# Designs tried in a protein design chat: VH-VL binders against b7kms5. Part 319

Target 1, 80 residues: b7kms5
Amino acid sequence: DTFETVRNTIRIESEVDESLRQLCHEERITKETWLEAAYLYLCEKPEELAQVIQLAQERLSQRKAIADYKRAKTMQERFL
Short names: E, the ipSAE of ESMFold2; O, the ipSAE of OpenDDE; V2, 0.75 times the mean of E and O plus 0.25 times the DockQ between their complexes.

## First folded at step 21 (VH-VL)

Design v_9 (framework fv_pozelimab; at its last look DockQ between E and O 0.73; V2 from the best seeds 0.64)
Fold by ESMFold2, look of step 21:
Structure v_9 (fold): chain C 80 residues (1-80), chain A 121 residues (1-121), chain B 107 residues (1-107)
Amino acid sequence: as target 1 above (80 residues)
Amino acid sequence: QVQLQESGPGLVKPSETLSLTCTVSGDSVSSSYWTWIRQPPGKGLEWIGYIYHSGSSYYNPSLKSRATISVDTSKNQFSLKLSSVTAADTAVYYCARIDFYGSELVPFDYWGQGTLVTVSS
Amino acid sequence: AIQMTQSPSSLSASVGDRVTITCRASQGIRKDLGWYQQKPGKAPKLLIYAASSLQKGVPSRFAGRGSGTDFTLTISSLQPEDFATYYCLQYWKYPWTFGQGTKVEIK
């Protein structure tokens, strides 16, 4: 092969993953080529990259808040 | 690698306040629940209570409101104060972590080495 | 408070033996049971959480079973480094409580 690749594992929200799988199927591409293309494209577009980063930060915060709420509920239910 | 280290005076006079600090490395005090556990020499383990950085806490009723646990995020430390101590409070004091692996609660997965506090005249 | 009773209080066994320690809760605690190993002069170490989940880095000869009120820790082939005192912990309801301990001595 011409390029070295890295095998990795990521976790994606199931609703988003299903939509991405459908898009990749329809466009006859793979998730990995989509991910590479999306990142390379955004590297040339600072304002669009900033918007994507902001959305990623918001999604990260939402995931943390949900996890924190569930963990707090788990600790609270142990009172007699 | 998560590491916890207790520090504080090893000798405390009766009726005074025992004060210990746990320094955390390899994790943030804001990302987990933190706890103190004690063990009188030659005896079993007694849970003291826990703190979460947002202020959520619990204290073992056996300590009759003498215990206070607090967090200092700027130093990545948490502490124990136990007031009005007696000889019965002589023990090795451990700090420890309460964490979650995903949604699974995992109690006391990492411990400090422990520090002996002796209460005597 | 939920009382945890361990059995036996102590035991002696030979290297290679299968050893079983039991822990009984005074009330149902679902699967919220942990097992800890403490060697002389050292802090306890988590072995098992959620009754049967093996902590990272713990040898597979350690296994936990049970739910409700009756729990066991089994060491399938006792090794010289397994000399220690073992504690169970219930963490279903506050205050969380430990059993009184089981001292395992290797003959």
Scores: ipSAE 0.578, ipTM 0.886, lowest interface PAE 1.1, mean pLDDT 92
Fold by OpenDDE, look of step 21:
Structure v_9 (fold): chain C 80 residues (1-80), chain A 121 residues (1-121), chain B 107 residues (1-107)
Amino acid sequence: as target 1 above (80 residues)
Amino acid sequence: QVQLQESGPGLVKPSETLSLTCTVSGDSVSSSYWTWIRQPPGKGLEWIGYIYHSGSSYYNPSLKSRATISVDTSKNQFSLKLSSVTAADTAVYYCARIDFYGSELVPFDYWGQGTLVTVSS
Amino acid sequence: AIQMTQSPSSLSASVGDRVTITCRASQGIRKDLGWYQQKPGKAPKLLIYAASSLQKGVPSRFAGRGSGTDFTLTISSLQPEDFATYYCLQYWKYPWTFGQGTKVEIK
């Protein structure tokens, strides 16, 4: 059997991306196959999956906070 | 798709408070800035003010003493109150979104259809 | 408040014509200038933001230019659906202010 791939644009935090890149290099894998493997592994590990989801939610919240700050700053600059 | 809809009474007596609500669909009010703009019949546009989901707001100095904008995240709505109205406040009132592409402002990319509010005794 | 002056206040044109509307700010507003189209009984529609960025879904015949105090909206070839009133908006400093509008009428 063959499988088809889907093109994705993924934005990863720079420090995490660098660390992941280094790991993939050392293990002779790609970030793509790492993500696929990690997801498939977690699908069989409900407790671990829940932990990862929680972590992901926290990170998303942080990203939103940063975005909000930047927007607020932009709006505040127009008072000066 | 983002949609905005104004609602409220179309007639207000002088000295009373104009009250309008904008219902947002297709987007969360917690993700953007939200604004009110009005247009007297046959005249130009006047920016009233904006609100952020955090409650931070700013008003046009011309209306600051009378205007209050509020947000209700639970209902995905934001509202406008304008106190001590006179005939000069007769206008079509629009709610709109202030968006961002990155850090770049995109003012008023989505509008409500507008609602006419007439101030008359 | 920053004053925005549009010119002309009104103009008559024919389908296919090149139309240019000018907006002048009383002080520098960098590129924080938007253009809006409004048809009778309808809400304004965003055409251009950041002086020259075309809003998604807006025909390419619309173009915005300028920076500082002088800005232009150009319709390269006027279409029947383009007869409307156009407004500029500065959003560089509070309060945000609109131009008085330019009515594009059919000749």
Scores: ipSAE 0.637, ipTM 0.913, lowest interface PAE 0.6, mean pLDDT 95
ESMFold2 (binder alone), look of step 21: mean pLDDT 94; pTM 0.957

Design y_1 (framework fv_pozelimab; at its last fold request DockQ between E and O 0.91; V2 from the best seeds 0.76)
Fold by ESMFold2, fold request of step 23:
Structure y_1 (fold): chain C 80 residues (1-80), chain A 125 residues (1-125), chain B 107 residues (1-107)
Amino acid sequence: as target 1 above (80 residues)
Amino acid sequence: QVQLQESGPGLVKPSETLSLTCTVSGDSVSSYYWTWIRQPPGKGLEWIGEIYYSGSSYYNPSLKSRATISVDTSKNQFSLKLSSVTAADTAVYYCARDYTLDEPKEDFTIYFDYWGQGTLVTVSS
Amino acid sequence: AIQMTQSPSSLSASVGDRVTITCRASQGIRNDLGWYQQKPGKAPKLLIYAASDLQEGVPSRFAGRGSGTDFTLTISSLQPEDFATYYCQQFFNYPFTFGQGTKVEIK
């Protein structure tokens, strides 16, 4: 009943994705069920959730910087 | 939550300079590209230009000589100035967050995910 | 500049209909295309980015397809809140041009 799914697209750094794919394969789960389980588990652990959020913020900042660098390089070349 | 709000005069005389400010809340202006878009009444959308917070800017060729976009990090704002306006510049003006999404290899994706409500600027004597 | 041509410019449809809007680029833009919805008196809202990726919070009845020069936005079962004007926009090269828009009206 409450197991309705929502279709989403995510992008994951290739090294992390490779490791996660291997883990999910070995444990016979999907990335989706791993994400759900990880979040539900952390909901009850505020300090651990805060640590995960801190790491996520750091990775987000790095990802944005990489994306903006790629954009600046490519668009300058294309514009000319 | 990111919010954008345009402000500025709703009426500008021909030959004068249109000046608009977009106030950003819920995020830093120093974190993204920022863009201006306009829409003449009853017509479609036109991209005006963009700025990266560090100062790199790009403009629609038809407006480049008249349009200037700038960033004020101390007020968390970015602005548009459009010089020598005519009735053809009458439009609703939108500001938007200009997001760059990382993609594999050397690729990326661009989209405008947060928009201001828009402000009508009428050019009339 | 890369010209984006939408078709049709307007259409009338009933709730429950499947509608398809086409956007054609004057040159190849890979998948660097977004779709936006605009309701009267409101700012545009991002629906689709990278030609086919659904923005967070957008209903799954919206789908984007295409690459290169030919792109479509499909609404699989039109709802009352979907009556709006839809715009495509390319992000391949400056200036980041929009299509002229497609108005979807109630029949």
Scores: ipSAE 0.603, ipTM 0.870, lowest interface PAE 1.0, mean pLDDT 91
Fold by OpenDDE, fold request of step 23:
Structure y_1 (fold): chain C 80 residues (1-80), chain A 125 residues (1-125), chain B 107 residues (1-107)
Amino acid sequence: as target 1 above (80 residues)
Amino acid sequence: QVQLQESGPGLVKPSETLSLTCTVSGDSVSSYYWTWIRQPPGKGLEWIGEIYYSGSSYYNPSLKSRATISVDTSKNQFSLKLSSVTAADTAVYYCARDYTLDEPKEDFTIYFDYWGQGTLVTVSS
Amino acid sequence: AIQMTQSPSSLSASVGDRVTITCRASQGIRNDLGWYQQKPGKAPKLLIYAASDLQEGVPSRFAGRGSGTDFTLTISSLQPEDFATYYCQQFFNYPFTFGQGTKVEIK
């Protein structure tokens, strides 16, 4: 089977990215195919999917807080 | 999904105060920056200002003396007041989510990803 | 305030055409540039953020390039639904400012 891909730009927390990179290297896969496989796997595991979603929401909340802090600081400096 | 909806009077008399409210659904107003943008009929877009849920706000200098943005977390809304309006303030007013994306190191990215449908406010006697 | 100048102000094109719109900032804005599409009676729709990142759900025929002061939005193959007005916006400093818009019309 053939399929088209969509280009995405992702930002990943450095420690997670490094760990995932290492795993992908060892297993001779890519982060792209890992994401696809992980998502498809979780789609068949509703309880696990819910847990991952919750974790993702928590991580997003933390990321937003960090981003907003950086923004507030930087934009204040630029505006002055 | 996130949805925004502007509400308020579509007609305001000169010298009066324009007052609009943006109702947010699908997300909490306490999680992001929020912004107002306006567009006079047949014209381009003008950024009015932004607010964070904590009350920190920035305004376009062109409107700073007249514009006030506020947030009501209990209602999941944020509002715009523009005082001493004139015909030049006639425009479609949009509210939008002002998103900050975390970037590597000390960087970040800003963009307005969710917009209300806009509401026309006409200033006329 | 940072001035954003788009070119051209309007253009006529046909379906299938490659369309390029440029946006120039009066000063360096790094990659803090967004592109929007607006159709009559509708709110602007975000297409590109961070100068070159494609917003979720936006067709891949849209591409943003550039950094510093010169930016471009390219539609590789214009589709019927792409006839609209396009705006760039800088997010580098307050006040956030928009380009004056580029209207893409059907030839």
Scores: ipSAE 0.809, ipTM 0.940, lowest interface PAE 0.5, mean pLDDT 96
ESMFold2, look of step 21: ipSAE 0.593; ipTM 0.864
ESMFold2 (binder alone), look of step 21: mean pLDDT 89; pTM 0.920
OpenDDE, look of step 21: ipSAE 0.675; ipTM 0.914
ESMFold2, fold request of step 23: ipSAE 0.582, 0.591; ipTM 0.868, 0.861
ESMFold2 (binder alone), fold request of step 23: mean pLDDT 89, 90, 89; pTM 0.914, 0.922, 0.915
OpenDDE, fold request of step 23: ipSAE 0.805, 0.805; ipTM 0.939, 0.939

Design y_2 (framework fv_pozelimab; at its last read DockQ between E and O 0.88; V2 from the best seeds 0.76)
Fold by ESMFold2, fold request of step 23:
Parts: sequence; structure tokens; C-alpha cells
Structure y_2 (fold): chain C 80 residues (1-80), chain A 125 residues (1-125), chain B 107 residues (1-107)
Amino acid sequence: as target 1 above (80 residues)
Amino acid sequence: QVQLQESGPGLVKPSETLSLTCTVSGDSVSSYYWTWIRQPPGKGLEWIGEIYYSGSSYYNPSLKSRATISVDTSKNQFSLKLSSVTAADTAVYYCARDYTLDEPKEDFTIYFDYWGQGTLVTVSS
Amino acid sequence: AIQMTQSPSSLSASVGDRVTITCRASQGIRNDLGWYQQKPGKAPKLLIYAASDLQEGVPSRFAGRGSGTDFTLTISSLQPEDFATYYCQQFYNYPFTFGQGTKVEIK
């Protein structure tokens, strides 16, 4: 009713973040408004939304594998 | 949605082996670390140990090598066995998803984001 | 093992109060600390990870601070649903130890 905001923390790959920062700067918008606009736009386009979800799932899988690798390496060193 | 559910006997006799299973739904056991935690009635939380789905595991030394965690990918489950139990092992046992969050450079963060409801195991003759 | 000491063990407060809970590690753990909320008969629920990051769905009245050895959880305006026991847990090194808990009760 009053467009309340929610504060959250997100982590974005540095190369993607740099590109997104540049886009937002050039277009005179914020990352927050870009995210809102992108989601609202995709809600009206089921096929495009599905493609974005597929890519997000692939990136999530890759990110988890990287994190688990870092954990295994570090904890082995740190534990001993 | 991701859900975890503990199952197993609620009563175990002293000197026997406590066996619990955690059934994972809404996600694959083959994607994360998994952990067991326990809480004696009226007491605090104690980390038991963890397992990576491929078999690598670590345990709390306080359990003196009595704990074994394993994964059954075909049933999408992981389990805890605790040998030679005594009354001191009476507790609510929780299973949890053990998430590794990627961080910059060579760093990462760990947290337990999904927990089972817990199951009380009483050790008594 | 890294010992985690919480203070106070319990406290009484009224709805609307500001509440602060302290967690101290026996050695440096960087920001590898989580906060969990547990209500009677229920499993713990993750509130804060990486010392200061809110988990999905956690109200903004919860705030975590600190690094190294000294950490705090603050509830800026206590609500009826916040009466619970709170635990910190370190993830720096095995075993991943918990604090002893802080019970927050309604006055």
C-alpha cells in the first residue's frame, strides 16, 4: 500500500556487478530499481522468465560448487 | 520447499547404538553438507558432526569417535549412528542443512538454514 | 575447541524494549558467526549469518554486529514473538560450537 522497502544482503559475482554498476550509472538508475523493473517486466513474459530461471539455476549450481571447494580446502588446512 | 524430517527409535538401551535417519525433501542430499546437532532436555545445543554428500565427514571430539554420519543418495537421506550410548546421550536430535555461501577471493561462509523438527531419544533401561 | 560465551544467561523485557545479547569467542573467529532463535519445543531458526547478514524473512529489528571475538545481537523494538532463547554459533573451526544460550522473557 505504501511501497515499503525490505533491506537484504546479496552477493553478486564481481564481473557481473561491475557491468551492472556501469549500466545503472549510465542510465541514471539504482541496482534496486533495475532489479524491481526486471522482475516486474518478466512477470508478464512467462517464456522469458523461464529462461532467466534456467540461467539462475545454472549459476547457483556453479556457485555452490565453488563455495564447497573453498570450504573443503580451507577447513582441511585450518583444522590441522 | 526444502524440508528435513528426523526418524528413528525414541528409546534406546544403554550400551546399544542410537540410529537416526534424516529424510530430505524438496532438494537433493547430493548438493550440500549435512549436519547433526543435539540438545539434552533443558540444556544447550551441541554440534555432533557433518558430512559432505561424497562421504567426507568431521565429528565433535567430545563424542570420542562414537558418532558416524552417512549418506544414502538413493533414498535422499543421511543418518547418524551413535555407539555405546549412556543416559548422557538422552537429547533431542536435529538434522540440518549445512550451507556453504561463496564469498570473495578464497573465502566462504557457513550456516545451518533448514532444520528438522527434532526427535527426542531417551536412553534408559 | 573454541568456546562461545553468551551474556546474559537470561533477561526480562517488555514489548518495545531494545535488547542486546553478547557473544564472546575464546579466540578470533573473524565474522564466522551465526545467531539462532529457538522457541520452546521447536528447532532453532537461523536469524543472522556472517555476524551481520539477515537471513531471508528475518525482520529488520534484528541486527548483528562484531568481528574477531566480540559479537552482539540487538532487537531494536521487542515484539511478542521475539520471546525465545537465542544462541550464537561459530563456524571458524571444528567443532562448530554454540554459546550456552540467552533466554529472553516477557516482563
Scores: ipSAE 0.630, ipTM 0.877, lowest interface PAE 0.9, mean pLDDT 91
Fold by OpenDDE, last read:
Structure y_2 (fold): chain C 80 residues (1-80), chain A 125 residues (1-125), chain B 107 residues (1-107)
Amino acid sequence: as target 1 above (80 residues)
Amino acid sequence: QVQLQESGPGLVKPSETLSLTCTVSGDSVSSYYWTWIRQPPGKGLEWIGEIYYSGSSYYNPSLKSRATISVDTSKNQFSLKLSSVTAADTAVYYCARDYTLDEPKEDFTIYFDYWGQGTLVTVSS
Amino acid sequence: AIQMTQSPSSLSASVGDRVTITCRASQGIRNDLGWYQQKPGKAPKLLIYAASDLQEGVPSRFAGRGSGTDFTLTISSLQPEDFATYYCQQFYNYPFTFGQGTKVEIK
């Protein structure tokens, strides 16, 4: 079989990134193949997928709040 | 999917107030910045201003005295008012989602990822 | 206000050509730069954010490079659908400002 990859730039929360890094190291896999496998697995698990989506939405909300706070602070300083 | 749509009069008389509304669908107006950009016919792009859903706003100094942006979370809309218009204000007006992406440490990045189709506003007597 | 200067203002190219557009900021803007593509009668479309990150769905033939004051957008192999006007925009400080645009025309 052959496959084509798409380049992505991802930003991962530091604690999650470290934990995932350790797991990938122990299991001799990569973050990329982990993400692919996890997604494919979840595609076969609708209830679990829904739970992960909800979690992802919550995490996005938190990340957004942090980003907006940093923006507000920094842009005020720059504009002054 | 996220969609933005501008609406308002396409013709405004000189000295009157230009008024446009951007209706957002597929996402909540809450938790984002929203922005207006305009483009005179055959010319480049000019940033007008932005508003956070909580009400904080910034404007281009070139338009600050005349521009007012507001947000209505109940209608999932945000609006632009530009007073004392002249022929120089004739342009296609775009609304867009102004996204803040979290970056490492204290950094962040900004980009406009979703745009309305734009609406032409002509200032003429 | 930070001035953004694009070069060239226009260029003619053929399908398959490598095209490079430059954007220069009047002061340092780190990597707070975006690139847009605009076709006649359409809204600008985001191509690149954070100077070098490719927006989802954008073909890999588009690439953004640079930091500080000098930035480039490269189309490695121009396709028919790539004939358009391209704009850079800085997000470092208010007011956000655009380059004057680069029109990529068919030769």
Scores: ipSAE 0.816, ipTM 0.941, lowest interface PAE 0.5, mean pLDDT 96
ESMFold2, look of step 21: ipSAE 0.622; ipTM 0.872
ESMFold2 (binder alone), look of step 21: mean pLDDT 90; pTM 0.920
OpenDDE, look of step 21: ipSAE 0.659; ipTM 0.909
ESMFold2, fold request of step 23: ipSAE 0.614, 0.592; ipTM 0.873, 0.865
ESMFold2 (binder alone), fold request of step 23: mean pLDDT 89, 89, 90; pTM 0.920, 0.919, 0.922
OpenDDE, fold request of step 23: ipSAE 0.808, 0.810, 0.811; ipTM 0.941, 0.943, 0.942
ESMFold2, last read: ipSAE 0.596, 0.619, 0.628; ipTM 0.871, 0.872, 0.875
ESMFold2 (binder alone), last read: mean pLDDT 89, 89, 89; pTM 0.918, 0.917, 0.918
OpenDDE, last read: ipSAE 0.810, 0.808; ipTM 0.942, 0.942

Design y_3 (framework fv_pozelimab; at its last fold request DockQ between E and O 0.78; V2 from the best seeds 0.73)
Fold by OpenDDE, fold request of step 23:
Structure y_3 (fold): chain C 80 residues (1-80), chain A 125 residues (1-125), chain B 107 residues (1-107)
Amino acid sequence: as target 1 above (80 residues)
Amino acid sequence: QVQLQESGPGLVKPSETLSLTCTVSGDSVSSNYWTWIRQPPGKGLEWIGEIYYSGSSYYNPSLKSRATISVDTSKNQFSLKLSSVTAADTAVYYCARDYTLDEPSEDFTIYFDYWGQGTLVTVSS
Amino acid sequence: AIQMTQSPSSLSASVGDRVTITCRASQGIRNDLGWYQQKPGKAPKLLIYAASDLQEGVPSRFAGRGSGTDFTLTISSLQPEDFATYYCQQFFNYPFTFGQGTKVEIK
């Protein structure tokens, strides 16, 4: 592997981010390598992958709903 | 993968109503904002308006009196109607996904990440 | 409406050049700015959102910076496929408005 990297911006829910930060610190790894490793692990675990995807879809749905609510409120105020 | 496709007549007579439909695949119209943008030949981009699946919509004031955007969740489509068209309405019309992203610094931000290929609508007698 | 002014309107550059395009908003728009690339006969392609976040699949040679009223899009090393027209767009308030565009041409 050449390990050429691609830059990405990742926004993580604050409580999850804090927990993940602590884990990474304790295990002397980074969030980036954690994400890579977790994904690669799940690629070899089709059932677990499906479960994680479902959870991710649910989290996305909730995140989008919250964001859209914020948008509706703020944009209405700005447009007044 | 999210895909959008515009459809409708490419020719409209003056004073008539331009009608376009955007068919969405790979995402539900019930979970996003959706928008229309147009571009006259050789010119820049103009935002027309947006709609949420709940029916809430905003329009460019330049077109508000003539533009109507609607959503059909049963068909996973949203549409644009522009009444009383003139030659000035000749343009490539794009539909796009209007995405709201949680943003720590501002609560949220917006961007148009998926666009249709666009469809040329010519207003001519 | 918020006016978005791009500079320059056009520029000529060579492959490998560093290219910088600016966009100025008539009022503060925080980081609610996007950058698009458009090639002839094609739809605009999102490059940057939230002023500085790189859209998925976009090469790292593209970078967006700025907040408030002044924004920049930089192409660190221009590639042949980068010759196109670039637009900024504000999402701070209705109506959403675009810059007039910057055409990047081959020298």
Scores: ipSAE 0.794, ipTM 0.937, lowest interface PAE 0.5, mean pLDDT 95
Fold by ESMFold2, look of step 21:
Structure y_3 (fold): chain C 80 residues (1-80), chain A 125 residues (1-125), chain B 107 residues (1-107)
Amino acid sequence: as target 1 above (80 residues)
Amino acid sequence: QVQLQESGPGLVKPSETLSLTCTVSGDSVSSNYWTWIRQPPGKGLEWIGEIYYSGSSYYNPSLKSRATISVDTSKNQFSLKLSSVTAADTAVYYCARDYTLDEPSEDFTIYFDYWGQGTLVTVSS
Amino acid sequence: AIQMTQSPSSLSASVGDRVTITCRASQGIRNDLGWYQQKPGKAPKLLIYAASDLQEGVPSRFAGRGSGTDFTLTISSLQPEDFATYYCQQFFNYPFTFGQGTKVEIK
């Protein structure tokens, strides 16, 4: 085989996912190739990469807070 | 990279209190749930309990309120105390990161993605 | 507590075999199930979360399926490093419980 791929699952906010799906369809690419291309492009641009990392850290913090809230609420309801 | 390491005495006398500490590196104990799990030699895994960094905790009823988990944010550690131990408490004790992943539609996923190497605690006179 | 029952308790297999392990919950747990691999003297390692999602770095020969009460872990072509004990675990409700384990041994 020429190149090895791995199978992963990712979770994307629904509005972002919808927009990305539309872009990929219009450009006749896949989400996977878009993600690979975006990463490779940013690796050569330290200032832009730093901005993307900052946004990713903010979104991760928000997603974690949401997940913890859902867990606390649901487990309290189930454990009663 | 996230790493967890258990520490504490490997031998505890019956009726005394087992006390273990998990040291966390590469992550903050203030960021997640944290859990203790044990495994008697040659047996399966038993969840002991968990703590959320804000101080709330939940325990396996099988331990009959003998277990207490606590957090020390200044040392980035969390600890287990198990009181009134017997030979049945002889086990390898693991600490683990108890991760909550956001899911759609008010849902979430839980998994234990980083584990300590485990420490054997033997209860014997 | 939700009881998790694995079948079989042990099995013997050869490198290259397809292996299937089942896990049954005593009540519905939706897809709130994980699979862990444990080698002798080592801590468990997460393989599958949410019943079917592969953890980072886990080979694609591992596959999880099921929902509700009946779940399976399949290894499509057993490798030498896959001889281990496998545990399912539910996180639907406290206390979080593990199956008793399935030991995959060399035939």
Scores: ipSAE 0.638, ipTM 0.876, lowest interface PAE 0.8, mean pLDDT 91
ESMFold2 (binder alone), look of step 21: mean pLDDT 89; pTM 0.920
OpenDDE, look of step 21: ipSAE 0.612; ipTM 0.896
ESMFold2, fold request of step 23: ipSAE 0.620, 0.638, 0.622; ipTM 0.875, 0.877, 0.874
ESMFold2 (binder alone), fold request of step 23: mean pLDDT 90, 90, 90; pTM 0.919, 0.917, 0.915
OpenDDE, fold request of step 23: ipSAE 0.754, 0.792; ipTM 0.927, 0.935

